# Designs tried in a protein design chat: miniprotein binders against q53ft3. Part 161

Target 1, 195 residues: q53ft3
Amino acid sequence: MFGCLVAGRLVQTAAQQVAEDKFVFDLPDYESINHVVVFMLGTIPFPEGMGGSVYFSYPDSNGMPVWQLLGFVTNGKPSAIFKISGLKSGEGSQHPFGAMNIVRTPSVAQIGISVELLDSMAQQTPVGNAAVSSVDSFTQFTQKMLDNFYNFASSFAVSQAQMTPSPSEMFIPANVVLKWYENFQRRLAQNPLFW
Short names: E, the ipSAE of ESMFold2; O, the ipSAE of OpenDDE; V2, 0.75 times the mean of E and O plus 0.25 times the DockQ between their complexes.

## First folded at step 17 (miniprotein)

Design N17 (at its last look DockQ between E and O 0.67; V2 from the best seeds 0.00; counts 0 for: pae E 2.4 > 1.5)
Fold by OpenDDE base, look of step 17:
Structure N17 (fold): chain B 195 residues (1-195), chain A 107 residues (1-107)
Amino acid sequence: as target 1 above (195 residues)
Amino acid sequence: SPESYKKAIYYAERAKRYAEFARKYAELIAREAIKNNDPESYEEALRLFREAAELYKEAAELFEKAAELYEKGDKEEAEKLMEEAEKYKEEARELFYEALRLYEKLK
């Protein structure tokens, strides 16, 4: 249902579904992360009148998770970019993940998505500096993210002959990634807000 | 205990949310099935979401009753209802996840 992208890292498309309405991505080495993209995969939409509240969790000085509301994704806005670098020293707010027995590694930050009613989401206030608001900044960031992702993914490219048997792993042909990249670039150039 | 009461209420509210969530997916799927003129492909997912919704409702009602019993000091009976409610919730969850899986395969 959801994907998570960090520049220079592999895209995550397998969120841990910790509840019917809650999904979590783990972000190792979170201190090096400036921005995160959260997006819908397009396989499962939100039901009518629902969307996703996106939260960031990082360990506080005591190693306890601090959750902050970053913003929202909806069927009408299926992706969002969040700046998390400036959030690492904040106070936590009420969050929907606190009562959940989520296996947490203290050194790993998390992105949490809570599926909620749109009306309820409208009453929530994201942290002010998390949303990337300018179209130009968004475009630049997206381009950088794409480039970093492509470069990173390409660095792991191996020929068929170089592949070791791993029946438990799925492989994506590099050409698919390239085509996706080219198509994304084209669409981004045409409309920075196409997604 | 006050904590047990709070827990029961929390679980009831959560179960209600899940019931509504399942219902909303059922509605979405029903509409999509009509739109695509393919009711057969969506039938099982639709059935499972509807069933999950009903089971979540039952769980919610039992959690609420448990909360009332905790408030009255009838801990033993409250705990029995909590256990029963949890069974309904877990069954509903299994159906819900399967419904999602089936629905995703249609995309």
Scores: ipSAE 0.633, ipTM 0.857, lowest interface PAE 0.7, mean pLDDT 85
Fold by ESMFold2, look of step 17:
Structure N17 (fold): chain B 195 residues (1-195), chain A 107 residues (1-107)
Amino acid sequence: as target 1 above (195 residues)
Amino acid sequence: SPESYKKAIYYAERAKRYAEFARKYAELIAREAIKNNDPESYEEALRLFREAAELYKEAAELFEKAAELYEKGDKEEAEKLMEEAEKYKEEARELFYEALRLYEKLK
């Protein structure tokens, strides 16, 4: 029903369904994660009048889970970007994942999604500044991924004198990557939602 | 005891929520069947969601009755109703997951 994406990692599309209305994704090495994207796959929608409350859980110093409400996804807003870097030492909040016997390792956090009535969700308040604006935070996330890609691709640059013959492979001049980077960056500044 | 009463009420409210959830999926599937002019493909998933909803409703009613009995001090009878309610809840859960599996296959 849901996907979970962290920059530089494979997308997760197989949530653990821990109850009829509860879904969980594991986030290994969570201390290195600043943002997560939670989205609906498009296969199964929420029933009418329902949506998903999205929670973040991490182990405290004793390995006990600490749960915090990040925000929401719905049929009308099927994806959201959440900042979690500032939450890894916060206190817990009211959450619907109680009474679960879930083992947790010290380096693994979780994203939890609880399917609830929209009226019930309207009464819930996300913790801190976890939700990312649709423009500024989207732009920052996109810019970081853009920079990461450019730096990665550039680290493999070689001159023609350094190349070995590889006739079965295609190559792209490094300048093409730079021009794409510069053009994308300009377009993002003009319209963060252009892509 | 107060703890047993609270537990019964909690389970009753959760069962009511699952009944509503199952009913809303049944409504969604019924509308898709009409939209696609294909009631045969959706028939079994729809039937299972509806049956799950009814079993969750029955479980919720039994949990509520158990809560009333705990409050009156009829602990032995309350516990019998709690066990029966749990059985209905687990049967409903099995039907709900099968219905969801069938619905996923249609996608």
Scores: ipSAE 0.478, ipTM 0.783, lowest interface PAE 2.4, mean pLDDT 80
ESMFold2 (binder alone), look of step 17: mean pLDDT 87; pTM 0.867

Design N18 (at its last look DockQ between E and O 0.03; V2 from the best seeds 0.00; counts 0 for: pae E 20.6 > 1.5, placed apart)
Fold by OpenDDE base, look of step 17:
Structure N18 (fold): chain B 195 residues (1-195), chain A 107 residues (1-107)
Amino acid sequence: as target 1 above (195 residues)
Amino acid sequence: SPESYKKAILYAERAKRYAEFARKYAELIAREAIKNNDPESYEEALRLFREAAELYKEAAELFEKAAELYEKGDKEEAEKLMEEAEKYKEEARELFYEALRLYEKLK
């Protein structure tokens, strides 16, 4: 249902569903993370009148998880970029993940998505400056994300001669990825909000 | 105990929320089935969401009754209801997750 993307890292498409209405992504080495993109995969939409509240959890100075509301995703806004760098442990507000025995590694931050009624979401106040509102910041993030994806994909590039037979796997020519990347960059340059 | 009461109320609220969530997915699927003129492909997922919704409702009612018993000091009977409610919740959860899996395969 959800994906999570950190610049320079692999896209995560397998959220841990910790409850019927709650999904969690683990973010190791969170201190190096500036921005996170949360997006819907497009396979399962929100039901009518529902959306997702996106939370970030990191350990405080005592190692206790502090959850902060970053913002929202909805069927109408299926992706959002959040700046998580510089989020200080504010006073832990009542968060929907607090009562769940989520196995937490103290060194791992988490992105939590809680599926909630839109009316309830409207009453919630995200932490300040978490939402990336600037087109420039969005463009920079997207570019870094694309670069990371390209670099990642390219790292697996092998020549035909180097390929190990794997009849269960399909291979995509690296040139296809490059062409996609170039086309995406062109579209991004023309309209940063084309998606 | 006050803690047990609070727990029972929390579980009741959660179960109610899950019941509504399952119902809303059932509604979504029903609409998609009509839109795509393919009721057969959606039938099992729809059935499972509806069944999950009913089981969550039953769980919620039992948790509420347990809360009332805790408030009255009848811990033994309250605990029995909590256990029963938990069984309904777990069954509902299994159906709910299966329904999601089936629905995702249709996309």
Scores: ipSAE 0.646, ipTM 0.864, lowest interface PAE 0.7, mean pLDDT 85
Fold by ESMFold2, look of step 17:
Structure N18 (fold): chain B 195 residues (1-195), chain A 107 residues (1-107)
Amino acid sequence: as target 1 above (195 residues)
Amino acid sequence: SPESYKKAILYAERAKRYAEFARKYAELIAREAIKNNDPESYEEALRLFREAAELYKEAAELFEKAAELYEKGDKEEAEKLMEEAEKYKEEARELFYEALRLYEKLK
């Protein structure tokens, strides 16, 4: 249902579901991470009237998790970029992950997503510098991603006159989407700002 | 109005969903209290989740009744029920998140 992207790393699309309404991504070597992108895959929307509260967790000096609210994703705002570089020594927030998460090894943090009522999310306050406005960055990332996809896919286009009786239609091979995805991930790993 | 009817129905469905979540947390905490053989430590959080679930259910019933009154054209009484349901919903929310806060302190 969710994806998690860290600059310079492969995208994670297989969240660990730790409860019916709670999803977790592991972030190894979290001290080197400055930003994280959380997004919905689009195949499973939130239930009506609900959305996702996004948390960051890192282990304290005793290995106990410290959870901090980063912000939210909803059906109307399905992705967000969060800055976490200033949060690795902050105080914890109220959070719904309780005993579902146990003490971790010192170098692994987590991103947690809790499915909650939209009305209850309106009363939550993210930590003061975690959320990054997604108006320009979301639009720019999305536009660049779409432009990149279109340019890549169109380079494999063939006319329908070459294959079928309806010559006004254009086709692309089915594996082009996979090739685009792999190339996009590699470019993000090299330069998170290439878009 | 048709917008008031839709709002009442939407709020009723949301309250029902949160009542279910509160009930599921109560079940989880009850099982954990048994496993740890320490029911005293978990008792307050368990009580608060159960109470929140009851209040969310009451709010949902009031929202549904308000929707029924809007459909019958009894707008003044429907608005009274909407306001009462909202107060129950907010109280339920406070108890739900207080219960989460207490549960998080235990672990």
Scores: ipSAE 0.000, ipTM 0.092, lowest interface PAE 20.6, mean pLDDT 72
ESMFold2 (binder alone), look of step 17: mean pLDDT 87; pTM 0.869

Design N19 (at its last look DockQ between E and O 0.03; V2 from the best seeds 0.00; counts 0 for: pae E 17.8 > 1.5, placed apart)
Fold by OpenDDE base, look of step 17:
Structure N19 (fold): chain B 195 residues (1-195), chain A 107 residues (1-107)
Amino acid sequence: as target 1 above (195 residues)
Amino acid sequence: SPESYKKAIRYAERAKRYAEFARKYAELIAREAIKNNDPESYEEALRLFREAAELYKEAAELFEKAAELYEKGDKEEAEKLMEEALKYKEEARELFYEALRLYEKLK
């Protein structure tokens, strides 16, 4: 349902579904992360009247997770960019993940997505400055992330002759990734907010 | 105990949310099935979401009853209802996840 992208890192498309309405991505080495993109994969939309509240969790000085609301994703806004580099300080708010026995590594931050009613989401206040508001910054960030994803994906490209048999793994042809990238670039150039 | 009561209420609220979530997915895929003129491909996922919704609803009701019993000090009966409710919740969860999996394959 969801993807998470950090510039310079592999795209994460396999969120840990910790509950029916809750998804978590692990972000190792979170201190080096400036921005995170959360996006819908397009496979499963939100039901009518529902969206996703996006939270960031980092360990506090005591190693306890502090959750902060970053913002929202919806069917109408299926992606969002969040700046997390400045969020290392603050009091944790009530968060939907607190009561969950999520196996946490103290050195790993997490992105949590909670599927909620849109009406309930409207009552929530994201932490200030988490949402990247400028289209230019968004475009630049997205471009960097796409480039990074492409570079990363391409680094794992092997010829069919080099493939080791792994019946449990699915392989995507590199040309498919390239075509996707080119199409995405074209769409981004036409409308930075197409997604 | 007050803690047990709070736990039961929390579980009831969660189960209600999950019931509604399952119901909303059922509605979504029912509409999609009609739109795509392919009711057969969506039938199993639709069935599972509906069943999950009902089981979550039953779990929620049992958790609420357990909460009431905890408040009255009937711990033993409350715990029995909690155990029963948890069974319904877990069954509902399995159906819900399977429904999601099936739905995702249709995309």
Scores: ipSAE 0.605, ipTM 0.850, lowest interface PAE 0.8, mean pLDDT 84
Fold by ESMFold2, look of step 17:
Structure N19 (fold): chain B 195 residues (1-195), chain A 107 residues (1-107)
Amino acid sequence: as target 1 above (195 residues)
Amino acid sequence: SPESYKKAIRYAERAKRYAEFARKYAELIAREAIKNNDPESYEEALRLFREAAELYKEAAELFEKAAELYEKGDKEEAEKLMEEALKYKEEARELFYEALRLYEKLK
């Protein structure tokens, strides 16, 4: 249902589903990561009136993990970019992930996504240091993210002769993704805040 | 109408999801109460999550019944059930967030 992308790394599309409504991605070598992108794969939308709250947790915190709210994804905004460099260990408020015993790898940070009612999400406040602070840094990260997304999508490209019939699945021609990629790059270069 | 039917189904699915959220919190709290041998400290939060789960379940059932009535063309009764289901959903929401607030104090 979700993907997690870090610049310079292969996209993760196989979240650990720790509950019907909770998904976790591992972030090894988290200290080298400045930004992460969380996005919906597009195959399973949120139920009506629901969305996803996105959290981050440091590894090996002793005791119950502290999860920091980074922000949200919804059917209307299916991707978001979060800055995780500069977050402080131990900051956060009680939240759905903080109450759960989630399988944790001792040396690896985690991104958690909790499916919640939109009314509930509107009353939550993300941690302040997760915000992107400069347009130049945001533009560089976004460009790298676009490159990684294009490489990921193109790795699934097959010719029509190679396709296995799957009438219950939706398919997108590869050149549509290329056109979108090129158009987005052009608009971003003209106005990094156009969206 | 087809639009009213779809709306009722969407609301039912949403309420079912929140019933599951509330049940998961109740299970976690029950395990913590046993681990700490301190059922009194966890009692109210556990009770509220369980009650929220039941109210969300009731709301979902009413939304589904409303969808059936829309499909049969009984719009007037379907709208009555939709209003009642929304009342149950709001009550469940109030209990859910109070329970979460109480649980936060125990962590």
Scores: ipSAE 0.000, ipTM 0.111, lowest interface PAE 17.8, mean pLDDT 72
ESMFold2 (binder alone), look of step 17: mean pLDDT 87; pTM 0.870

Design N2 (at its last look DockQ between E and O 0.62; V2 from the best seeds 0.00; counts 0 for: pae E 6.3 > 1.5, pTM E .685 < .8)
Fold by ESMFold2, look of step 17:
Structure N2 (fold): chain B 195 residues (1-195), chain A 107 residues (1-107)
Amino acid sequence: as target 1 above (195 residues)
Amino acid sequence: SPESYKKAIEYAERAKRYAEFARKYAELIARELIKNNDPESLEEALRLFREAAELYKEAAELFEKAAELYEKGDKEEAEKLMEEAEKYKEEARELFYEALRLYEKLK
């Protein structure tokens, strides 16, 4: 139903389903992870009126899981990027994973997804300072940065007739910048996380 | 006991949520069947989700009856109902997981 991706690692697509409405991914070496992407595989959608609450868990000094709400995924927002770097020493929050038979090895963290009614999700508050990003939001942000750079660089474009001599200065033809922009845009559409 | 009463209520609430979850998947598949010219591949998953929803509902009713018996101090009968409800819950769970696996393969 769900996938989990950390930059520089193989995507996980085989969540441990620990209950009818609960799914878990292990995150080994979680101390080196700053962001995690949670997304829907597209094979099974949420039923109408439902969505997923996404949690991060790590073992405390006693080996007990500490769970923190990161945010949500839904049919309308099927991918999200969550910041976990600031959560590795925080206090736990209310969570639905108590009393579950979750397989946990020592020193690994987990991402938990709980399928819930949208009305119930609206009453939940993610932990503070957890940056919640979607793949669509990341793509939009990246596109805006790309446009901003191109527009800025293009504002300095001059025709050869308008140039003053600057023999110690290096120049880049405008069409090179345009070609880079077009190539980057194409690659971003194919894989938003390629860079 | 108060702890047994609380456990029975919590299990009843959980079974109700699973029943609703299974019913919502059945509704999703029913809408797909209306739109699909080859519906046989979806009929079994629909049947399994509907059956799971009914079994979860029966488990929830038994958990609630067990909670009532705990409240009255009728511990032996309450434990019998808890065990019966657990059997219905486990059967519903098996059907629910099979329905999900079948639905996923058909996509």
Scores: ipSAE 0.118, ipTM 0.639, lowest interface PAE 6.3, mean pLDDT 78
Fold by OpenDDE base, look of step 17:
Structure N2 (fold): chain B 195 residues (1-195), chain A 107 residues (1-107)
Amino acid sequence: as target 1 above (195 residues)
Amino acid sequence: SPESYKKAIEYAERAKRYAEFARKYAELIARELIKNNDPESLEEALRLFREAAELYKEAAELFEKAAELYEKGDKEEAEKLMEEAEKYKEEARELFYEALRLYEKLK
């Protein structure tokens, strides 16, 4: 249902469903993360009148998880970029994940998505500056994400001679990825919000 | 105990939320079935969400009754209802997750 993307890292499409209405992504080495993209996969929409509240959890100075509301995703806004760098442990507001025995590794931050009524979401106030509102920040993030994807994909590039036969796998020529990347960059430069 | 009462109320509220969530998915699928000549799998997902919704409702009612008993000081009977409610909740959860998996597979 949900995906999570950190620049320089592999996309996560398998959220841990910790409850019927709650999904969690683990973010190791969270201190190096500036931005996170949360998006709907497009496989399962929200039911009518529902959306997702997106939370970030990181350990405080005492190692206790602090959950903060970053923002929202909805069927009408199926993706959002959040700046998580510089989020200080504010006073832990009542968060929907607090009562759940989520196995937490102290060194791992988490993105939590709580599926909630839109009316209830409207009563919530995200932490300030978490939502990336600037086109420039969005463009920079997208560029870093693209670069990371390209670098990642390229790291698996092998010549035909180096390929190990794997009849169950399909291969995409690296040139196709490059062309896609170039086209995407061109479109991004023309309109950062083209998607 | 006050803590047990609070817990029972919390579980009831959660079960109610899950019931509504399951119902809303059922409604979503029902609408899709009307629009699209969809395969048998959507009908099964619909069935499972509906069943989950009913089981969550039953769980919620039992949790509420347990809360009332805790408030009255009938701890033993309250605990029995909590256990029964938990069984309904767990069954509902299994159906709910299966329904989601089926629905996702079809998309």
Scores: ipSAE 0.673, ipTM 0.869, lowest interface PAE 0.7, mean pLDDT 84
ESMFold2 (binder alone), look of step 17: mean pLDDT 83; pTM 0.810

Design N20 (at its last look DockQ between E and O 0.72; V2 from the best seeds 0.00; counts 0 for: pae E 1.9 > 1.5)
Fold by ESMFold2, look of step 17:
Structure N20 (fold): chain B 195 residues (1-195), chain A 107 residues (1-107)
Amino acid sequence: as target 1 above (195 residues)
Amino acid sequence: SPESYKKAIEYAERAKRYAEFARKYAELIAREAIKNNDPESYEEALRLFREAAELYKEAAELFEKAAELYEKGDKEEAEKLMEEAEKYKYEARELFYEALRLYEKLK
């Protein structure tokens, strides 16, 4: 239903569904994370009148989870960027995850998503500056992923003059990756839902 | 005991919320089936959400009855109803997750 992206890490698209209406992503090495993107995959929408409250959790000095409301995702706003770098010493907020027996290691933070009525969500107050410049569409997120992949792959490109014999390795010419990237970007700009 | 009564009430309220959640997905899927003019593809997911909703409702009713028995001090019968309610709840949950999985495949 949901995806979770941290800069420099693989996108997580397989949330742990811990209840019918609750989903969790693990964030190991959470101290190095400044921002998290939470988004809907586009496969399962929220039912009418419902949306998702997004929480951040980290272990306190006793290893107990401290949950903080970051903000919301809805069918009309299916993605958002949240700043978490300033939240690791904050106070917990009321949250729907406290009754669950969720397995958790003390060094791992979590993103929790609770499916709730929109009227209930309207009465919740997110922690201060958690919601930063929202990604307004899945298209913008996808473009950022494409840029990241292309830049990474391109950094390993070698010229024919730089190659040494490697008979056990397979190679893909760099221009193939570039052509794929350019074609995908063009099609995405023409029709964001073409895939 | 007071704690057993409170637990039974909390489980009843949770089951009621899940029954309503399942019904809301059933309504969403029914609308989508009509919109796409493809009711056959959505039929099984719709059926499973509706069945899950009814099982959650039955679990909630049993949890409420167990709460009444705990309040009266009839712990043995209350625990029997709690166990039965939990069976309905877990069956409903399995149907709910299967319905979601089938719905996701249609997308």
Scores: ipSAE 0.551, ipTM 0.821, lowest interface PAE 1.9, mean pLDDT 79
Fold by OpenDDE base, look of step 17:
Structure N20 (fold): chain B 195 residues (1-195), chain A 107 residues (1-107)
Amino acid sequence: as target 1 above (195 residues)
Amino acid sequence: SPESYKKAIEYAERAKRYAEFARKYAELIAREAIKNNDPESYEEALRLFREAAELYKEAAELFEKAAELYEKGDKEEAEKLMEEAEKYKYEARELFYEALRLYEKLK
């Protein structure tokens, strides 16, 4: 249902579903993360009148998780970029994840998505600096994310001769990734909000 | 105890939310099935969401009754209702997750 993307890291498409209405992504080495993209995969939409509240959790000075509302994703806005680098020093608010026995590693931050009624979401106030609001900033960030993804993926590229047999693994030709990247860049240049 | 009462109420509220969530998915996929003129592909997921919704409702009602009993001091009976409600909740959850999986495969 959801994906999470950090620049220079593999895209995460397998959220841990911790409840019927709650999904969690783990973010190792969260201190190096400036921005996170949360997006819908397009496989399962929100039901009518519902959306997703996106939260960030980081350990406080005592190692206890502090949850902060970053913003929202909806069927009409299926992706959002959040700046998390400045959130590492804040007081937690009431969060929907507190009562759940989520296996937490103190050194790992988390992105939590809570599926909620749109009316309830409208009453919530995200932390002020989390939403990347400018189209320019969005474009720059997206470009950087794409570059980092491409560079990261390319770093694992091996020739056919270098491949070790792994029948359980699927491989994607590097040209496919490149073509995707080029097409994405073209679309991004034409309309930064195409997605 | 006040804590037990609070817990029962919280579980009731959660179960109600899940019932509504399951219902909303059932409505969504019912509309999608019609739109795509493919009711058969969605039938099982639809059934499971509907069943999950009913089980969550039953769980919610039992949690509410448990809360009332805790408030009255009938701890033993309240705990029995909590256990019963949890069974319904877990059954509903399994159906809900399966329904989601089935629905996702249609995409």
Scores: ipSAE 0.696, ipTM 0.881, lowest interface PAE 0.6, mean pLDDT 85
ESMFold2 (binder alone), look of step 17: mean pLDDT 87; pTM 0.868

